VHH binders against D-aminoacyl-tRNA deacylase (GEK1). Designs and how they scored, part 18

Target 1, 317 residues: D-aminoacyl-tRNA deacylase (GEK1), of Arabidopsis thaliana (Mouse-ear cress) (q9zpq3)
Amino acid sequence: MVTLIVATTADPASINPAAALLAMPGWTAGPILPPDIKSFSNKQTRVIQHDRSIVKEDDLDLRWEEATGEVVDEVIFLSRHTAVSNRPALTVHPIGVLHLKDGESPPQGGKPGWAALPSTRIGPWFRLLKKMAEAHGLVPEFEITLEATHHGPITNKPTMFLEIGSTEEYWKRQDAAQVMALLMWEGLGLGGSEEVGKWKSETGKRKVLLGIGGGHYAPRHMDIALKDDIWVGHLLSGYSLPMEDPTQTKTTPGENYIGGNWRQSIKAAFEATKASFPGGEILAHLDHKSFKGWQKKAITEFLAEESINVGKPNDFT
Short names: E, the ipSAE of ESMFold2; O, the ipSAE of OpenDDE; V2, 0.75 times the mean of E and O plus 0.25 times the DockQ between their complexes.

## First folded at step 5 (VHH; from p39 with T102V S109T; framework vhh_surovatamig_d1)

Design g01 (at its last look DockQ between E and O 0.52; V2 from the best seeds 0.00; counts 0 for: pae E 6.0 > 2)
Fold by ESMFold2, look of step 5:
Structure g01 (fold): chain B 317 residues (1-317), chain A 124 residues (1-124)
Amino acid sequence: as target 1 above (317 residues)
Amino acid sequence: EVQLVESGGGLVQPGGSLRLSCAASGFTFSSYEMSWVRQAPGKGLEWVATISGSGGSTDYVDSVKGRFTISRDNAKKSLYLQMNSLRAEDTAVYYCARYTYVYDSSGYTYFDYRGQGTLVTVSS
């Protein structure tokens, strides 16, 4: 099982955690990937450092295999996070481009209507990151949070992003970079301890959160993700659930269908989540306060049609 | 304070060339991918080209491939678009845009800042 960690050299929130990890014991130089991307190896883990963060980052898992003959089993991206609030944050999230604003192109890869396989480590590492950030004095200065599913690149293996935000001052924070490196060190078991967040359908809780609705930082779903042993799949914010307001649309007589790409978003996210958690019990958790009554009814009916179980907070215990 | 200032637009005949420039300030320029986007009369914004922070990687919308070249000079904090073999459909206001994902209560965008734009008119 091979884990590919991707860092970009121009992004301090990416290269600094990577450098901190590489300063720990056990790293050796690995192969150079075209066009001159350095790599490093430690046990099952490979780190690459590149200067690109655009569409050429698509399929890095396959490009590693093409260059080395080695199959990648999961991908972890290290990146900066930017928000208008400018609030410091350490974040974990799955990726996908489920809906774009009209006229936008996703320069960092991905394709509309697509969701990557979510890393099984998202939930467990989010909880571990929170504990580590607290132990290292980063809380309450840094908010430790999930983010809803967004952006690419395209990947073909379980994927997650680890980010430091939300301004240049905080992207450069070395204490945050050290905590992210410690997260990866412990989470991947590189120091000899048991790794964290590998899916084991035969033991423990098998409940997998699929978040439906809410804002970008998924506050209602984050409460669920903080529960012991809950796994986290995709998290669909309102911007991934475009629903046409029936009071503003004309319909053919006899139709009551709610338009928009929200069905496609839910289906893509569900199928990707299901694929990452074989044998898992996927529970869709709705942020009810983010929906009007007609939206909740439509979503609930669609989930039933697709045999997607709905979970209330207490169902995740 | 992030500032992006475009220049170099103007009137040009079909088949002609223009070079657009964008002066950047208020941020670490080399740490950001940069794009050119354009808005034709009566249409929405269209992505045209993107260049990585180092300048080592570029991408273009199909309609301009082979005609337009994006480049940057990180020492001068400047972004450029060389436009050759211009056509009437290239007529638009061209914006220099900084690529990043930004989230707030109203949603998200791939471009958190853009300049005021420079008008390119291709006609005889």
Scores: ipSAE 0.136, ipTM 0.586, lowest interface PAE 6.0, mean pLDDT 86
Fold by OpenDDE, look of step 5:
Structure g01 (fold): chain B 317 residues (1-317), chain A 124 residues (1-124)
Amino acid sequence: as target 1 above (317 residues)
Amino acid sequence: EVQLVESGGGLVQPGGSLRLSCAASGFTFSSYEMSWVRQAPGKGLEWVATISGSGGSTDYVDSVKGRFTISRDNAKKSLYLQMNSLRAEDTAVYYCARYTYVYDSSGYTYFDYRGQGTLVTVSS
């Protein structure tokens, strides 16, 4: 079983961390993934590099498996992060396209309504990244943050993105690239230390965060994710929860149904999270402040109907 | 300052062709994915096509697949959209846009800059 690290050559926030990682000991050239994707091998880790858009190369996990016969355990994508705030940031996040309806074309890869399996490493690596960034003097210049689920490509195995942002200047930061490389090095145990973020259902804390609501960076969910031994599945920002205002859409008096694809989004995210964390205790955490009263009520009721447990911040201790 | 300037729009009959151009300045052009977006009269902004920084990958909205081709010349800092087999429903102001994953607390956008646009009218 191998971990795939995917880098794109045209993105400095992708290729620089990859290069920094490859500069560390133990790497050898691997096979070419058809048609022309270069690879490198170190123990159970593979780095693959292509010159296409990071969000457009679908099924790299399956493609690798087919080409090499190796089973892919997880996929880690390296990418830039862009934000309107232009603030420096290092981010970790799961992927999926929950904000789009059926029939819509996703310009950032994936498919409408789809949630990837979240890497089990999201929570642990987020915490590790924060520590490393602090130790290497990147904080407070860089904000260390999670991101909500929001783009592709299509994957079939547990997946996460590691991103450097949020402007061109920061995409090229070598110190940030080095920290990302060290994160991967340490996190994957390439230096001989114990890997970080492997899921063990039989031991330890088994609480898995499913974040519902909030903005793209989901600060309220991050507060929970910073707690030791907390695992992180999907994070559904408000934009991934399209809900129709009943006061504007009611055609029949007394109708309490809330329209929109928010139910499907939650369910998809939950199922994907459940699949990544077998035996885990998934707790949905609601960013209450990000919801109107009627939204909160609808979501709460839906979670109950779906037998999804709701957790308050103190339930994650 | 980031600048995107579109050109090439005009009146064309159904089935006709147009080639749009966009001149970019004020940023490292090759480091960014670029997109065309359009806004038809009375409609919202619609994504049309995106091309990777290197030009190695492209993506299109379904309605234009097989008819439109996005391309770029990084040396000239130019983006192009070849539009063939134009239809009335393609009538819109077309904008060159710097493609990115831009998100905030309220939602998302796929670009942070766009030009003033060029009008494409498809009519008999």
Scores: ipSAE 0.264, ipTM 0.636, lowest interface PAE 1.8, mean pLDDT 92
ESMFold2 (binder alone), look of step 5: mean pLDDT 80; pTM 0.800

## First folded at step 7 (VHH)

Design k01 (from n08 with F27S T28I; framework vhh_8pnl_2; at its last look DockQ between E and O 0.80; V2 from the best seeds 0.00; counts 0 for: pae E 3.3 > 2)
Fold by ESMFold2, look of step 7:
Structure k01 (fold): chain B 317 residues (1-317), chain A 122 residues (1-122)
Amino acid sequence: as target 1 above (317 residues)
Amino acid sequence: QGQLVESGGGLVQPGGSLRLSCADAGSIFSDYAMAWYRQAPGKERELVARISSGGSTNYADFVKGRFTISRDNAKSTLYLQMNSLKPEDTAMYYCAATEVYSDYGETYYDYWGQGTRVTVSA
């Protein structure tokens, strides 16, 4: 059982939380991962530090196993976030590149049409991060939010990103870095407390949120994720749901075929979510106001065809 | 609300002008980076112009010098002034918005309008 935490020295929002975590008790030097990646160990947790693009160093879970013989069970990336608004944020999100077709080259890493296995910790750690940020005086200055599924790198095990945004000043904030380190310390149980967010399919609430539609910060889905004991899978913003306007087809096939990658996006996200939550009840939550009528009809019919259950807010209790 | 509505399209002669507008009834227009895209029948959407939340602009090579993108944050409206129109500018024109910048160049948009048709006939 290994949790792999990945940081890059190229990003203060990555290396500073890692450094804050490594300053806590119990770390020892680990092996050098080829080609030149430092590592550190504490119980079942491994921290690696590379110096490259956080979204383009692929297969670090498999590379760890090849170098050490240890199987990685989950990957956590530490990274910066860049918002158009420049407002400060602490964020949690799954990864994938669902908007691109086969053969397209993803500029942000990953591979086209792919959704990584989402970490089961996304929902529980989002709620824990919000409480910790409040307790440590970062709220209301920092917004605490989920982000919709986006970018790489390629991973093979349950994955999430933890990010500090949104400008150089805030990427370097040491109090934010400390809160992210505390989140990892407590969330992984490194100080001896019970860890947070491990999936147990036979006990407790088993409702898993699959978000369909909305903007990057998933405001409608975040309302659901704030409910006690809700698990969070993939969150597909409009970015991940390309739908072609049926009125722009030169030859008019039946209007019930709507082009674009949206079907494959939903199916890939659903299957990855299902794989991360064996025995879970996956409920698709639609941000209805983000869709035009023809889009909503197409999505609703596809979900029914695929036997993907739709959840209204009160179904998440 | 998160809806974008384009207007201002129509039929014009080559050499003519049109001004497209894109209105957002949403509450956070100033948080968006915005763009105009176009799509001719049977072709993929292509970028026409983009504008940052702070007003910095970029244009596709084919439209430089003829089109001007602008925004009015107080009115939550994006504009595209199109001059010297050519038959090859005939397309549906869409506005798009995003809250997040790409680290490596491409900005991918969460919100799209329904489009407004521009036809330039010889």
Scores: ipSAE 0.358, ipTM 0.706, lowest interface PAE 3.3, mean pLDDT 88
Fold by OpenDDE, look of step 7:
Structure k01 (fold): chain B 317 residues (1-317), chain A 122 residues (1-122)
Amino acid sequence: as target 1 above (317 residues)
Amino acid sequence: QGQLVESGGGLVQPGGSLRLSCADAGSIFSDYAMAWYRQAPGKERELVARISSGGSTNYADFVKGRFTISRDNAKSTLYLQMNSLKPEDTAMYYCAATEVYSDYGETYYDYWGQGTRVTVSA
């Protein structure tokens, strides 16, 4: 099985980290992924570089498997991040499109209602990234953050994005790229150290965070994710939880029914998270302050109906 | 993280004016791009106006110069000045905020207010 690192040739936030990683020892030229995607190999890691939008190249994991015969264990995408604040950031996040309803076309790849399998490395690498960034003097200039689930491409294996933000100036930062490269180097054990973030269903603490609510960066969920031995699945921001006020809609089937795709979103996120963490204890954490009373009630009731366990911050200790 | 609270809605006659406010109880208002949405009964929620963190504005076609979106970062407050109101402007008006821009598509918003009702009737 191999880890597939996906980079583009147009995005500095992808180019630079990939280049920095490839500058490290042990890399050799790999096969060409049809039609013209270059690859590099180092142990069980593959780096591919394509010249298209990173969110539009679907099924790269399957395509790789078909072309090479190698089974893809996970996919790591390198990309830029754009924040409204324009503040520099290094981010880690799962992917999926849970904020759109069926029939809508996602502008950032994926498909409506779809949640990728989250990489098991999200939590551990987030923590590792924070440590590395601090050690290399990127903090406090760079914020180290998680991002909520919000875009494609379509993948079939556990996936995460590593992003540099938040403006073109910072996308090009070499020191940030170096840290990202080191993260991948160390995290994947390419230097001979033990890899970081590999899921072991039979050993260790197995609490998995499913974040519900909050903003894009999900600070309350992030606080939990900073705890040791906490694994991270999907994070559903408010935009992924479209809930309709029953007093404003005529389509409410019942007195307590809250319209919108929020149920499907939670379920999809939960199922994907569960699939990535077999044997894990999935705990939904609600960002309570981000919800109205009726929203919180609805979500809580739904979680109960779906037998999804709810965890408070202390439950992740 | 913000908590948005709308105010300023009410009953007005056609041709009248209202000024909506959206207060953010959070500490990072300036980091948000903001928007006003509205939803009439039985209709889908629709964008009214947007304003970037830098103050750039965009309006829905139906606004036609009647509404003005603005923000006061010092007060962490978003405004919608609505003039020349029409009966078809009757709706629940919502304030929304986002911390991230989409690279390739429409903006999605992280936070929503509870809404303030605007009724335009003779």
Scores: ipSAE 0.336, ipTM 0.689, lowest interface PAE 2.0, mean pLDDT 92
ESMFold2 (binder alone), look of step 7: mean pLDDT 78; pTM 0.793

Design k02 (from n08, 19 letters changed; framework vhh_gocatamig_d2; at its last look DockQ between E and O 0.73; V2 from the best seeds 0.00; counts 0 for: pae E 2.4 > 2)
Fold by OpenDDE, look of step 7:
Structure k02 (fold): chain B 317 residues (1-317), chain A 122 residues (1-122)
Amino acid sequence: as target 1 above (317 residues)
Amino acid sequence: EVQLVESGGGLVQPGGSLTLSCAASGFTFSDYALAWYRQAPGKKRELVAGISSGGSTVYMDSVKGRFTISRDNAKNSVYLQMNSLRAEDTAVYYCAATEVYSDYGETYYDYWGQGTLVTVSS
C-alpha cells in the first residue's frame, strides 16, 4: 500500500513543497502514470506531478492502482490557498462538495453532495504542522489553520489537502514549502521515525471531530482539533449547510421542516467521516455562535434523528 | 452570534432610488468580502455586487452604473445604493459574507442575511 502525494507543475504552492520533499534522501524515479504524469518513489510514498488543475484530475488513486498494481491508502494534495484577508497561512483540510445539490456543476472539481473520505492524518498533521511552523519561525507570520470541506477532485481513498496561502507572494515562500515538506517527511515516517496519524481501529474508540458550522477556517473546531488525540473528519462551514428560512419559504413540508440540502450534507459528511475512522466515536461539534436559533434547533434535532452524537468542547478530551 | 441583517427594502417607483444596508456582527468583518445577491420570484439567486476586503468592487452587468456597493468597516456594514431602479430589479436582496476566494470564481459564503424585499412598481 502506498501514499500518493499529488503535486502540480504550475502552482508554486504545489511545486515548492514537492521539490523540497523530493530533495530529501531516498527518492527514485517512478513509473509514468498515463498519459504523462511523472512520479517518484520513496518507501511507501509516491509523489506524482501533473500539469493540470489540481482539482480536475479525478480518480488519481484508482488510476494509480490500475497502472501500477499498488494499492493506494491515502492521497495528499499540495495546493495554494487564497484568503480574503491575504494573510499568510498553512492549511490542512478534507475535500468534498457539500454545498451543492444534485445537478449543479462544481467549478472546483468533485461532484455535488459528495464528501471524500477524510484522511486520518488531518488532525494529527494539523497539530504537527503547527509545531513545525513554530519551530521554524513561521509563526506568527503564518496562520496555521484548518479549512472546511469545499472542493474536489474526486477521490476514492482517504484524502487531504495541504495548502500554502494566501497570496502569490506567500505561495512562493520557500520556508513555508520546507515546512510542508518536513511535515510530509515526518508525518509519513520517511526518515525512519514513526508515522503520524495512522488510524488503528483495534485501539478502541477514539474521538473524531465532525465540525458543523462556522466560517471557512472554523476556529472553534480548530480549538478542538488542537487537543491531543483528537481526530478530525469533515468540517462543514455555513456554505455547506444550505438551510431555507421557514419564514420566507413555505415550500417545505411540515411546520418544522427546514428546507435545503443541509441534511444531506451532514449525512454525507458523517458517513464519509465514519468510513475513514472505523470504530471511532464520531462527535458532531456545533459552532453555536454561527447559527441562528432556528438553525441550531433544526440541526440538533436532525443529529438526534440520525443518531449522531453531539459533543461539546469538553467532550473532546 | 453571527448576524447579517439587511434593511432598507421597500416599494419604489421605476426610476427611483433605494439604499440597502446590511449590519454584521459576530465575526471579524474586515477579514470578509461582502456581496449583495438578489432572488426574484421563480428565478435563481444571482450576484448583484461584491466588494473585497480591500474595497475592490464587482457588479453584474445589468446594474453597472446604477448600483454602488460600499462598506464601512467601522460600522461593520455593507451598503447597496440602487439608482434608476427598474421593474426587473424587483427581488429579495441578500447580503453575504465570505472569507475565502476560489481560483475558479466560486464563492463560499459563510453567512447570509435574511433578505430584504425590494419592489419596483408603478
Scores: ipSAE 0.707, ipTM 0.859, lowest interface PAE 0.8, mean pLDDT 93
Fold by ESMFold2, look of step 7:
Structure k02 (fold): chain B 317 residues (1-317), chain A 122 residues (1-122)
Amino acid sequence: as target 1 above (317 residues)
Amino acid sequence: EVQLVESGGGLVQPGGSLTLSCAASGFTFSDYALAWYRQAPGKKRELVAGISSGGSTVYMDSVKGRFTISRDNAKNSVYLQMNSLRAEDTAVYYCAATEVYSDYGETYYDYWGQGTLVTVSS
């Protein structure tokens, strides 16, 4: 089984970390992905560099398997991040297009109402990245953060994005690229040390965070993700939880029905998280301050209906 | 304690004017881009106007020249000045906020207000 690392040649936040990783020992020419995409191999890791938009490269894992006969275990995308504040950041996040309804076409890859299998490495690598960024003098200049689940492409194996933000100047920062390369080097055990973030439910803690609500950078959920040995699944910000205010539209009979895709979003994210963490204890953590009273009531009732366990911060120990 | 609270809606005659306000709390307002959306009953919510953290604006075609979005970071507020109102402008107007831009055309609004009704009727 192999780990695919995917870089786009036109994106400096993507190609520069990939190049920094490839400059480390042990890389050889790998299989060619048709029609002409070159790859590099080191142990069970494969780096591909191609010219097309990452979010529209659906099914790269399946296409790799068809082209090479190698089974893909996970996919890691290297990409840029763009913040409204323009502040520099290094980020980790799962993917999905949970806000769109059937029949809508996602402009950013993926498919409507879908959540990818989250990489089991999201939590552990977020913690490792923070430690490495501090050790290499990138903090406090760069914020080290999770992002909420968003965009594609479609993948079939556990997936995460590693990103550098937030402007052209910072996308090009070579010291940030080198820290991302070091994260991948150590996290995948390529230098001979033990890898970081593989799921093994029979050893250690089994608690898996499913984040519900909050802003894009998941500030309430990050406090939990910083705890030792906590695993991270999907993180649903308000963007992924479209809820229709019943007092304004009054299109639904009865006061207990709340329209919008939020039920489907939570269910898809929970099921994808469960699939990535077999035997794990998934705990939904609600950012209560991000919800109006009617939203919180609807969400808590739905979680109970679906038998999705709720976790308070102290339950993640 | 994250809140977006719209105000200033009401009943107005065609050709009239209204100013909508949205007061924000619970986040660092200057780090956010803001937008006004509207939704008539049974219709899809649509973008009316947006304003970046740096003050750049965008408008839907049907409101260009009639509506103006502005922000006051000291008051944590965003405004929509609506002039030359028409019956088609009747809708619930929503304030929305985001801290990230999409690389691929779509904006990820995480916070929404409760809405304020604007009715344009003779």
Scores: ipSAE 0.503, ipTM 0.784, lowest interface PAE 2.5, mean pLDDT 88
ESMFold2 (binder alone), look of step 7: mean pLDDT 82; pTM 0.825
ESMFold2, look of step 8: ipSAE 0.497; ipTM 0.789
ESMFold2 (binder alone), look of step 8: mean pLDDT 82; pTM 0.825
OpenDDE, look of step 8: ipSAE 0.688; ipTM 0.856

Design k03 (from n08, 18 letters changed; framework vhh_7yz9_2; at its last look DockQ between E and O 0.84; V2 from the best seeds 0.00; counts 0 for: pae E 4.4 > 2)
Fold by ESMFold2, look of step 7:
Structure k03 (fold): chain B 317 residues (1-317), chain A 122 residues (1-122)
Amino acid sequence: as target 1 above (317 residues)
Amino acid sequence: QWQLVESGGGLVQAGGSLRLSCTASGFTFSDYAMGWYRQTAGNEREWVAFISSGGSTTYADSVKGRFTISRDNAKNTVYLQMNSLKPEDTAVYYCAATEVYSDYGETYYDYWGQGTPVTVSS
């Protein structure tokens, strides 16, 4: 079983952390995968590099298995982040394309209505990244944050993105790249220490955050993710929860219907989270301020119908 | 607590003008880019105009030269000045806010306003 780390030469925020990781001890060259994807091996970790859009190169986990016979356990993508504020950031997030309907072609890869299996390392590595960024003097210049679930590529195994943002000058920052490499080095246990963030279906804290609502940087859910030993699944911002305002639609008999893809989004994210955390206690945490009364009512009723438990902040202890 | 409150819609004669406003609260407005979209019954929302947090603007071809998007960060407000209105500009107009640009060809709007109807009579 291997961990696949994916970088693209098209993006300094991707290739520079990969290069920093590969400069650490223990790497050997691996096969060149069709069409011309370089690979490198260290223990159970495989780094591959391609030259296309990182969000559109699909099924790299399956393609690795086809080419090598090795089963992929998880996929970690190295990418850039672009913020409206232009503020520098180091980010961690799951992927999926939950806002689009069947038949729509997602411009940023993935497939409509789909949530990838979230990496179990999202929560633990977010906390580790924050500590490392602080220790290396990147805070407060860089914000260290989660992002809500978005974009592709299509994957078949637990997946996360690690990103440097938010402008060309910060994408190229070598100190940020080094911190991302150190995160992967320590998080995967490559230096011999215990790895961080591998799921265990055992006693202890097994609470898994499913974030419902809020903005892209998940501010209410970050408060939960900073708690000790909390696991993080999908985080659904408002853009992943399209809900049609019933005051803007003509109501007929059966007037309780709330249109939009929000039900499918929640269900897909829940099922993917459940699959990544067998035996875990998944708790939907609502960013209440992000919802109008009719939205909150609809969401809470749907969660109850689907037997998806709601967690208040204190339930994540 | 997030809010986008649209105003300024209504009925106007072809060739006339109308100014839409969208006032934001519950977030740091200066960190957000703003967009205007419009929708007619039975159709998908159509992008109209976009303004970055720093004030850079872009427009759909169908409105370029007639519509102007602007923002006033002190008032947490984005505007759409619509001049030389045509009957085909009739739609419900929505403002939207985003924290991220996407280099991958998609903009992720975190929040949408309720919409304000605009009717342009012939």
Scores: ipSAE 0.192, ipTM 0.631, lowest interface PAE 4.4, mean pLDDT 88
Fold by OpenDDE, look of step 7:
Structure k03 (fold): chain B 317 residues (1-317), chain A 122 residues (1-122)
Amino acid sequence: as target 1 above (317 residues)
Amino acid sequence: QWQLVESGGGLVQAGGSLRLSCTASGFTFSDYAMGWYRQTAGNEREWVAFISSGGSTTYADSVKGRFTISRDNAKNTVYLQMNSLKPEDTAVYYCAATEVYSDYGETYYDYWGQGTPVTVSS
């Protein structure tokens, strides 16, 4: 089984981290992935570089498996991050398109209502990234953050994005690129150390965070993700929980039905998270401050109906 | 909890002006870009205007030259000055807040207001 690192040749936030990683020892030229995607090999890690949009190149994991016969264990994408705040940031996040309903066309890849398998490395690598960034003097200039689930491409194996943000100036930062490279190097055990964030089914239940609510950066979920031994699945921001206000919709009096695709979104995120963490204890954490009273009530009731466990911050220990 | 509260809607004659306000609470307003949308019955929400956290503005073609979006971070408020109003501008107007946007024009709005109705009579 191999880890597939996906980079582009047009995005500096992808180019520089990939280049920094490939400058480290042990890399050899790999096969060309049809039609013209170059690759490099180091132990059980593969780096591919394509010249297309990072969010629209679908099924790279399956394509690799078909072309090489190697089983892809996980996919890591390198990309830029664009934040409204323009603040420097290094980010880690799962992918999926839970904010759109069937029939809609996502401009950032993926497919409506879809959640990718989250990489098991999201939590552990987030913590490792924070430590590395601090050690290399990138903090406090750079914020180290998680991002909510919000775009493609389509993948079939556990996936995460590593991103440098949040403006063109910072996309090009070499020191940031170096830290990202070191994260991958150490995280994948390419230097001989033990890899970080590989999931093993154990008899004991390990806590897996399913974040519900909050902003794009989900600070309350992030606080939980900073705890040791906490694993991270999907994070559903408010935009991924489309709920229809009962006061604005003509609902039959007495029915507690809240319209919108929020149920499907939560279910998809939960199922994908469950699939990535076999044997894990998935705990849904609600960002209470991000919800109106009727939203919180609806979500809580739905979680109960679906037998999804709810956890408070103190339950993640 | 967070809130976006729109105000300033009402009835106005064609050619008239109206100023909408949207006041935010429960989140760091200065970290968000703000947008105005409008919706008529039976139709999807239409984008009207956008203002970045830094104050950069963009407008839909249908309102360009007539509408002006602005913000006051000290007051946690975004405004929509609407001039030369037309009957086709009649809609419920919504404000929305986002932390991220894409190069392809997609925005991810975490928060939406309840809307304020605007009616332009001929």
Scores: ipSAE 0.523, ipTM 0.789, lowest interface PAE 1.0, mean pLDDT 93
ESMFold2 (binder alone), look of step 7: mean pLDDT 83; pTM 0.833

